# VH-VL binders against Monomethylamine corrinoid protein 2 (mtmC2): the designs that were tried, part 41

Target 1, 218 residues: Monomethylamine corrinoid protein 2 (mtmC2), of Methanosarcina mazei (p58978)
Amino acid sequence: MTNTEIFNKLTNAIVTQDIAGCAKLTQEALDAGISPLDIITKGLSPGMKIIGDKFEAAEIFLPQIMMSGKAMSSAMEILTPELEKTKVEGEEGTGLAITFVAEGDIHDIGHRLVTTMLGANGFDILDLGVDVLNETVIEEAAKRKGQKIILVGSALMTTSMLGQKDLMDRLREENLRDSVKCMFGGAPVSDKWIDEIGADATAENAAEAAKVALNVMK
Short names: E, the ipSAE of ESMFold2; O, the ipSAE of OpenDDE; V2, 0.75 times the mean of E and O plus 0.25 times the DockQ between their complexes.

## First folded at step 19 (VH-VL; framework fv_erenumab)

Design D5 (from B6 with light chain K31R S94T; at its last look DockQ between E and O 0.80; V2 from the best seeds 0.71)
Fold by ESMFold2, look of step 19:
Structure D5 (fold): chain C 218 residues (1-218), chain A 119 residues (1-119), chain B 110 residues (1-110)
Amino acid sequence: as target 1 above (218 residues)
Amino acid sequence: QVQLVESGGGVVQPGRSLRLSCAASGFTFRSYAMHWVRQAPGKGLEWVAVISYHGDYKYSVDSVKGRFTISRDNSKNTLFLQMNSLRAEDTAVYYCARYHDYSAAFDVWGQGTTVTVSS
Amino acid sequence: QSVLTQPPSVSAAPGQKVTISCSGSSSNIGRNYVYWYQQLPGTAPKLLIYDNNKRPSGIPDRFSGSKSGTSTTLGITGLQTGDEADYYCQAWDTSLSAWVFGGGTKLTVL
């Protein structure tokens, strides 16, 4: 009935691996006029945060987090086309986005949507994929010193997120920090974390990521 | 072409060990979770174990916990199943399978390797 | 005894339609998507249907899947002798924390 009830049901569907229910609730939320962004940020993402916390606490194991990821992916299959319909074309020379999922992370949650939205907003894309070593990110940035570059990384788990600090430290050690902008996202990533590691920005979710990246590159 | 090839099966006595290998080619191996699935003679399919992209997370069915260890070497595109303390009920064809995380399907299977545990 | 229940065999003539049923529970088929695999004699299983009713590239549209409640059905039209195989349904089971399969259905083309 209420938007809050729908968001709570979406969160619970993620946490309990109710894959069919999650897809159904997502469509119901759209039909009720709830924006795709609100569905993600208020329903789905909180569920993934809960499941990540439970996994780190050994309350659940690999199969459950994989299947919560399937529930999320099923919802994103419905939401991605809706987000793409309302985009504004990006400006010429926006820059290169190097997108990746942190080393050690177990699922490509939200990564494909972020990459798609960056491309649709005028970024050139270098998608490094999942389980990306920090060394690989450093090598690609070093090859392109002098270009307008944003590094866009994401993590689901706190242990994967800690690799973001290592990446920032390596960028400084290699004298590349001033050559790139750095945006990190994912369920465990906070504004405090971004400030602590000396990165440039975070986004609350994949849907906001392109807007944040455009602002950072201005 | 996408391919999975198992090896390392054989005939062993109860209590002994075997190590199965699964060689992957034609795709980016480290981008996929991998599974072992087995099929006892004349029986259906039984899921055995799963391992994450990076290999740090794994899970197996209760009947093999503490005896079987799934592992991978992404630099060599190889999946492994170390099978210790083998029992007669472990007799099966063992398949490795690629897991596609968006479809949640076992979308590529090997031809299997046969393990026979008998006295 | 399999968590998912399938008939042990079905048969039909070339050119006909056959359906293969698969029954589960609220902890598997009821909450999760269903998958179907074909295993031709002496070969590895092959994915036929994913996410209840979707076909991978290369699977002809005479293969179809549907799901209702805690049951699922594989449909095969225009039956060919090359379709003789064992067919398995599969789903994630939330209660067991396991990927579970049906016992298999042998299809014979007479």
Scores: ipSAE 0.594, ipTM 0.860, lowest interface PAE 1.8, mean pLDDT 86
Fold by OpenDDE, look of step 19:
Structure D5 (fold): chain C 218 residues (1-218), chain A 119 residues (1-119), chain B 110 residues (1-110)
Amino acid sequence: as target 1 above (218 residues)
Amino acid sequence: QVQLVESGGGVVQPGRSLRLSCAASGFTFRSYAMHWVRQAPGKGLEWVAVISYHGDYKYSVDSVKGRFTISRDNSKNTLFLQMNSLRAEDTAVYYCARYHDYSAAFDVWGQGTTVTVSS
Amino acid sequence: QSVLTQPPSVSAAPGQKVTISCSGSSSNIGRNYVYWYQQLPGTAPKLLIYDNNKRPSGIPDRFSGSKSGTSTTLGITGLQTGDEADYYCQAWDTSLSAWVFGGGTKLTVL
């Protein structure tokens, strides 16, 4: 089986909520020498993107999203230990990464991986989870004013992405913007969007996210 | 202590309405999707409905669509089930259940509240 | 009636091992995780097994789950009188777009 075939099968496993198949294929991919990152970025994440699009188009419903997420999670349980093996110890004083999925968004696309990668690069982690209210993010930022903090938000849908603008506005209103760094990711997120909302950075994938975060925090 | 407590059950005639409540305590209610599951007398478990963390998304089993509505008030840590046009086959103990995101299991259940639909 | 099929009842003496089977199809157990719940008489269900074979905190290792193909099995070793209960298997069914339960198995401790 070619790598491309494996990736396509992983994608399909996510789209069809084949949790057992997803886990099996993930292991097979690892056994075939495919990197955890490629498994996620070329196989699993594309599947979640499709699911997100279908959900936004009202072609599928809440349970399918939930179970696709579970499929993703099952794969991540397999991949996380492998990712841990390649961890690079971060430098002292890297800072705190507050990670979350945008308000109105229950998709766990890369959120866990991003969180894992940030941790692997020396960040302290506060994971707020999915469907996180902007108010919650603001509160957590406020509690830690004066600390070295980077907010790391994810959004799969355009509609949930729009909430990032509100978050940035509220950070400014609360006089917190200058005390935190802000990085956003997800399929709909672009550099243009980041510039528009006044955020600090975006990344194409979890590995890049960690690198970008390190640079932003320098 | 993590706890769910259902209320609102009773005896009603067919075609009537009931509103069930589930009070949550001991955990961050808004961080969990919630479900309703029912059990007819002497029968097995039947899933009824699910609602997301902030109530943005809902889904229910076909047999109750158009009649039952799941909702929640996170400020009051309360889950609701509005039941309209009740039928005899809706007679059951109704449980609220917490959905754990990681396990995708119903990891916490209430004691249940009894709904009886009879002429 | 139930999408997942369980034996109506099983029985064994204290200290013995019992197994409860649950049979489904490719659209549920065949492709999705299985969960098991214990329901003591007059009480609400309690999560016993998740993700086919994992135990939540507080569940003793006397309880075990296994999955093969479109079937799953709950194992209980060192049977105790307190284990007398109804046991339900559960899984997501992709075809039905619903969480489905087995019909339940009544375990009697002789």
Scores: ipSAE 0.763, ipTM 0.929, lowest interface PAE 0.6, mean pLDDT 93
ESMFold2 (binder alone), look of step 19: mean pLDDT 93; pTM 0.944

Design D6 (from B6 with heavy chain Y102W; at its last look DockQ between E and O 0.82; V2 from the best seeds 0.00; counts 0 for: pae E 2.1 > 2)
Fold by ESMFold2, look of step 19:
Structure D6 (fold): chain C 218 residues (1-218), chain A 119 residues (1-119), chain B 110 residues (1-110)
Amino acid sequence: as target 1 above (218 residues)
Amino acid sequence: QVQLVESGGGVVQPGRSLRLSCAASGFTFRSYAMHWVRQAPGKGLEWVAVISYHGDYKYSVDSVKGRFTISRDNSKNTLFLQMNSLRAEDTAVYYCARYHDWSAAFDVWGQGTTVTVSS
Amino acid sequence: QSVLTQPPSVSAAPGQKVTISCSGSSSNIGKNYVYWYQQLPGTAPKLLIYDNNKRPSGIPDRFSGSKSGTSTTLGITGLQTGDEADYYCQAWDSSLSAWVFGGGTKLTVL
């Protein structure tokens, strides 16, 4: 089976909530020598994008997006140990990544992927989870003033991007903007948007996010 | 100590309404999808409804659609089930359950509250 | 009538082994992971097995799960009187868009 066929099958397993099939295909792809990162970025993540779009279009409902998330989680359970084997050590004072899914976003799968990649690249992790209020992010940053901190927010839905501007405004109001670096990702997030809100960076995918975060923390 | 405690059950006549509450403690409530699951006398478990962690999205089993509304107040760590137009078939113990997205498991359950619809 | 089919009851003596079966279809057990819940008399259900065969913290290894095709089995070894309970299998059903449970199996420890 070609890599393209494997990626299409993985995407379809996510879209149809074929949880057992997704896990099986993930293991088969690994056994065939396909990199964990390619499996994620070319097979699994495109499926989650499709499901998110269908949900926003009211073509599917809450249970289906939840179960597609489980299919992704089951694949990640297989892939995370393999990603750890390819870890690049950034051990000296890399910094703390505070990762979160903003208030109003549906699912945490992109956030978990970014968090995994950051940890694999030497960051200490404070994972705040999902539906995180901007005030909570600010409180955690304030507690750790003086540490090297990067705030990393993820979005699946276009509407959750709006909270990124509010977070930047609040950081400035609390005199914390210069104490932290701020990075945001998600399909609608662009370099232009990052410039507009005064954040530090974005990345095109979760794998790139770790490299961008390391560079920003210099 | 992670805990869920339901309340608001009782004996009511058909056609009446009840509002169930579920108080959560010991965990970050707004980070979890929540469910209601019921158990009729002498019967097994039946899933009733789910609500997303931010509360904007919800879904319910067909038999209660249009009659029951799941909701939550994350500032008070409380889940609700508004039950309208109650029928004898709705007689059950109602459990709230925490749903862990990664494992897809109902990993924490409340004690249950009993709803009896007198016929 | 439950979507997932379990025997109504099983029994065995302390120290023995039992298995509890659960049958479904391609739209539930066949493509999805299976979960088991224990409901002790007068109490709420408690998660016993998740993702077909994994145990949450605090569940002893004498409880096990397996899945084959559209069927799943809960195994219990070294039976104790405290194991007397109702046991439910559960899975997501993609055709019904619902979380579905078995009808339950009452385990009696003689």
Scores: ipSAE 0.561, ipTM 0.844, lowest interface PAE 2.1, mean pLDDT 86
Fold by OpenDDE, look of step 19:
Structure D6 (fold): chain C 218 residues (1-218), chain A 119 residues (1-119), chain B 110 residues (1-110)
Amino acid sequence: as target 1 above (218 residues)
Amino acid sequence: QVQLVESGGGVVQPGRSLRLSCAASGFTFRSYAMHWVRQAPGKGLEWVAVISYHGDYKYSVDSVKGRFTISRDNSKNTLFLQMNSLRAEDTAVYYCARYHDWSAAFDVWGQGTTVTVSS
Amino acid sequence: QSVLTQPPSVSAAPGQKVTISCSGSSSNIGKNYVYWYQQLPGTAPKLLIYDNNKRPSGIPDRFSGSKSGTSTTLGITGLQTGDEADYYCQAWDSSLSAWVFGGGTKLTVL
């Protein structure tokens, strides 16, 4: 089986909520020498993107999204230990990364991976989870005012992405904007969007996210 | 202590309505999707409905669509099930259940509240 | 009538091993994780097994789950009188777009 075929099967496993198949294919991909990052970025994440699009188009319902998420999670359970093996010891003083998925969004596509990659690059991690209220993010930022902090938010849907603007506005209103760095990612997130909302950076994938975060925090 | 407590059950005639409540405590309620599961007397478990963290998304089993509505008030840590046009086949113990995102399991259950629909 | 099929009842003596089977199809057990719940008489269900074979905190290792193809099995070793209960298997069904349960198995400790 070619790598492309494996990726397509992974994508399809996510789209069809083949949880067992997803896990199996993930392991097979690893056994075939494919990197965990490629498995996620070229196989699993594309599937979740399709699921997100279908949901927005009202072609699928909540349970399908939840089960696709479970499929993704099952794969991540397999991949996380492998990702940790490649951890690079980070520099002292990298800072705290507060990671979360936007309000109204239950997709943790890249969230876990991004969190893992940030940790692997020396960040302390506060993972707030999925469907996180902007108020929660604000509260956590406020509690830690004066610390070296980067907020790392993810959004799979355009609708949930819009909440990022609100978050940025509220950070400014609460006089916290200057005390934190803000990075957002996800399929709908663009550089143009980042500029529009006044955030600091975006990343195309989890690997880049870690690098970008390091640069932003310098 | 993590706890779910159902209420609102009773005896009603066919065609009537009931509203069930489920009070949550001991955990961050808004961080979990919630479900209703019912059990007819002497029968097995049947899934009824699911609601997302903030109530933005809902889904129910076909047999109750158009009649039952799941909702939640996160400020009060309460889950609801509005049941309209009740039928005899809706007679059951109704359980609220917490859905764990990682395990995708119903990891916490209430004690249940009994709904009896009879002429 | 249940989407997943379980034997109505099983019985064994204390200290023995018992197994409870659950059979489904490619659209449920074949594709998705299986869960098991214990329901003691007069009580609410309790999560016993998740992800085919994992035990939640507090569940003793006497309980085990296994999956093969479109079927799953709950194993209970060192049977105790307190294990007398109804046991339900559960899975997501992709074709029905619903969480489905087995019909339940009543375990009697002789």
Scores: ipSAE 0.672, ipTM 0.879, lowest interface PAE 0.7, mean pLDDT 92
ESMFold2 (binder alone), look of step 19: mean pLDDT 93; pTM 0.941

## First folded at step 20 (VH-VL; framework fv_erenumab)

Design X11 (from D3 with heavy chain D101E; at its last read DockQ between E and O 0.39; V2 from the best seeds 0.66)
Fold by OpenDDE, last read:
Structure X11 (fold): chain C 218 residues (1-218), chain A 119 residues (1-119), chain B 110 residues (1-110)
Amino acid sequence: as target 1 above (218 residues)
Amino acid sequence: QVQLVESGGGVVQPGRSLRLSCAASGFTFRSYVMHWVRQAPGKGLEWVAVISFSGDYKYSVDSVKGRFTISRDNSKNTLFLQMNSLRAEDTAVYYCARYYEYSAAFDVWGQGTTVTVSS
Amino acid sequence: QSVLTQPPSVSAAPGQKVTISCSGSSSNIGKNYVYWYQQLPGTAPKLLIYDNNKRPSGIPDRFSGSKSGTSTTLGITGLQTGDEADYYCQAWDSSLSAWVFGGGTKLTVL
């Protein structure tokens, strides 16, 4: 199969919640020498974008979103070891999204979905993973001072969400707050919380997150 | 200790309503998608409904659409199933189940609450 | 009547190996992960196998799952009296947009 055919099949696997096919095609793509980044950006991400659009249009429902997430997760299990070998680089212009799940939090499907949606919308992606220390986020932001950056943090627990305030405080202390945009999401995260901690935005879902991020970065 | 405890079951006549509750403890309730699954007497398991983290999105099996409504109160760590226009075929033990995103499985189940619909 | 098909019952003596089959279609087992649940008499179901062949913490390795095509099999080695239960396979069905279960298999330890 051509690379294009593989990408199209990956996209379709996500859209149709073909989890087994998604995993198989992901491995096949790797075996064919396709980079993990290309697999994500040209195959998986377009599928997740379609899923987001369909969900927004009420053409699909919660179960399909969940299972597309599982399909994405299955692919990421295969890609993660390979991604660690190479740095993920995106297209210039939209900016770099540094994505992470808050310290003490290991929920990653939502994080992966958001990350995928951001990538699908043209962001370069630096995925720091789950259970990420605020200091790690600060260090990464500091290393890239002067670049167009949005920090995208996820927290699904109230306890992990509280760390977002500390992160914002640390960004200010390190004189990095003005050099980055900050978006946070997760079940406990509210507009009120965003205002309280001085962040830039929140989103209710992954599709919205991508749109909001684009707007924030304009 | 992670635990789910259902309540609200009982014996009702056809056409009546019943509201089930599921109390969650030992985990961050709002961080999990929740489901209802039922089991008719001497029969297998049947998925009934699912609700998202915040409760903003819901979906149910066709056989209960328009009659059953799943909801949740995260401040009280409680899942609900409002059952209206009950039918004899709704007779079952109703389980609340936690959906763990990593495994995508029903990894925690309550003990169940019995609903009997009979004339 | 169940979307997934299981034998109604299986039996074996303690220490023996048993297998429980589960048959589906291209819209469920054919393209999605399979899960297995154990339901002891008078109790709620318990997750036994996820993602076709993975065991949750606390599940002994004498329980195994395998998938081929549109079918899956639960294997139990070193059968114990405490294994007497109903076992259910489960998968997502893309056509129905629902989580579907097998009819269940009653395992009797002789």
Scores: ipSAE 0.839, ipTM 0.955, lowest interface PAE 0.5, mean pLDDT 93
Fold by ESMFold2, fold request of step 22:
Structure X11 (fold): chain C 218 residues (1-218), chain A 119 residues (1-119), chain B 110 residues (1-110)
Amino acid sequence: as target 1 above (218 residues)
Amino acid sequence: QVQLVESGGGVVQPGRSLRLSCAASGFTFRSYVMHWVRQAPGKGLEWVAVISFSGDYKYSVDSVKGRFTISRDNSKNTLFLQMNSLRAEDTAVYYCARYYEYSAAFDVWGQGTTVTVSS
Amino acid sequence: QSVLTQPPSVSAAPGQKVTISCSGSSSNIGKNYVYWYQQLPGTAPKLLIYDNNKRPSGIPDRFSGSKSGTSTTLGITGLQTGDEADYYCQAWDSSLSAWVFGGGTKLTVL
């Protein structure tokens, strides 16, 4: 099979919740010499985008997006060891990425990809998971004052964006704002919003997010 | 210790309502998708409903759609099942179950609460 | 009339090995991972096997799982009297949009 055919099959496996097929196709793509990053960005991620759009359109419901997420997770179990073989060791201080999904948000898929890409680009990872309170983020940052830290938060809902502003306000109140870099992503997040709340950056996709994070940490 | 404790079961007449609770402890409740699963007397397991970690999204098995509502209060670490228009076939032990999304497994179960619907 | 089909019972002597079969379809076991649960009499189910063949922490390696096509098998070696229980296979079913279970297999250790 051509690479395009493999990517299309991976995308379809995500969209149809073909968990076993997705894992099999992922291994076949690796065996064919396709890079882990291409498998993610050209095959798997487009599938998750499609499934997210279908969820928003009420064409699918909670179980289907959960099982597409499982298909992605199963592929990532295969890909993570391969990503570690290509890890760029930046022991001159790449930094710690504290990753989280804002409270009140449901979509986890971009978070997992961003966390994986940050780790593959040399960041140490503290993954706080989903539905994370701002208090928790602040506590973890405060514990590690003096380290190079980037906070990486995701939001898919407009109401979750208000929590980003509250986080930035709290960081200023706690005298932590200058101790961390802050990056937020998600469909409603814009450059204008980032400027408004006084955060450092945003990115459109997982590969860009890792590149942007490296740049802001320089 | 990770624990789930169901309560609120009992004997009710057909057509009545009952509300089940599940108290969670020993883990970060708000970070987990939660389910209800039931087991009729002498029968196997039947999945009933699922709820997202925020509580904003939920889905249920066809046989209970429109009658049962799953919900959660993350500030109280509590899962709920509101059961309306109860029928004899709803008689079962009801379990709450924690779902670990990466494995897609029901990895923690409560001991169950018994609902009996009899005329 | 469960969606996944299991034998209603199996038995073997202490120290022996037993296997419990579970058969499904392309909409469940065929495209999804399978799970096994142990239910001791009068108790809640307990996760035994996930993702076809993986064991959660605390499950001894005498429990094993495998999957082939639309079928799965739970293997138990070194049987103990404490293994007497009902065993359920489980998978997601895409056609029903539901988590589905087998009817259960009662294991008797003679």
Scores: ipSAE 0.669, ipTM 0.898, lowest interface PAE 1.3, mean pLDDT 86
ESMFold2, look of step 20: ipSAE 0.652; ipTM 0.884
ESMFold2 (binder alone), look of step 20: mean pLDDT 94; pTM 0.942
OpenDDE, look of step 20: ipSAE 0.821; ipTM 0.959
ESMFold2, fold request of step 22: ipSAE 0.624, 0.663; ipTM 0.877, 0.893
ESMFold2 (binder alone), fold request of step 22: mean pLDDT 93, 93, 93; pTM 0.940, 0.938, 0.941
OpenDDE, fold request of step 22: ipSAE 0.821, 0.826, 0.814; ipTM 0.961, 0.959, 0.960
ESMFold2, last read: ipSAE 0.662, 0.648, 0.649; ipTM 0.892, 0.886, 0.887
ESMFold2 (binder alone), last read: mean pLDDT 93, 93, 93; pTM 0.926, 0.938, 0.937
OpenDDE, last read: ipSAE 0.819, 0.821; ipTM 0.961, 0.960

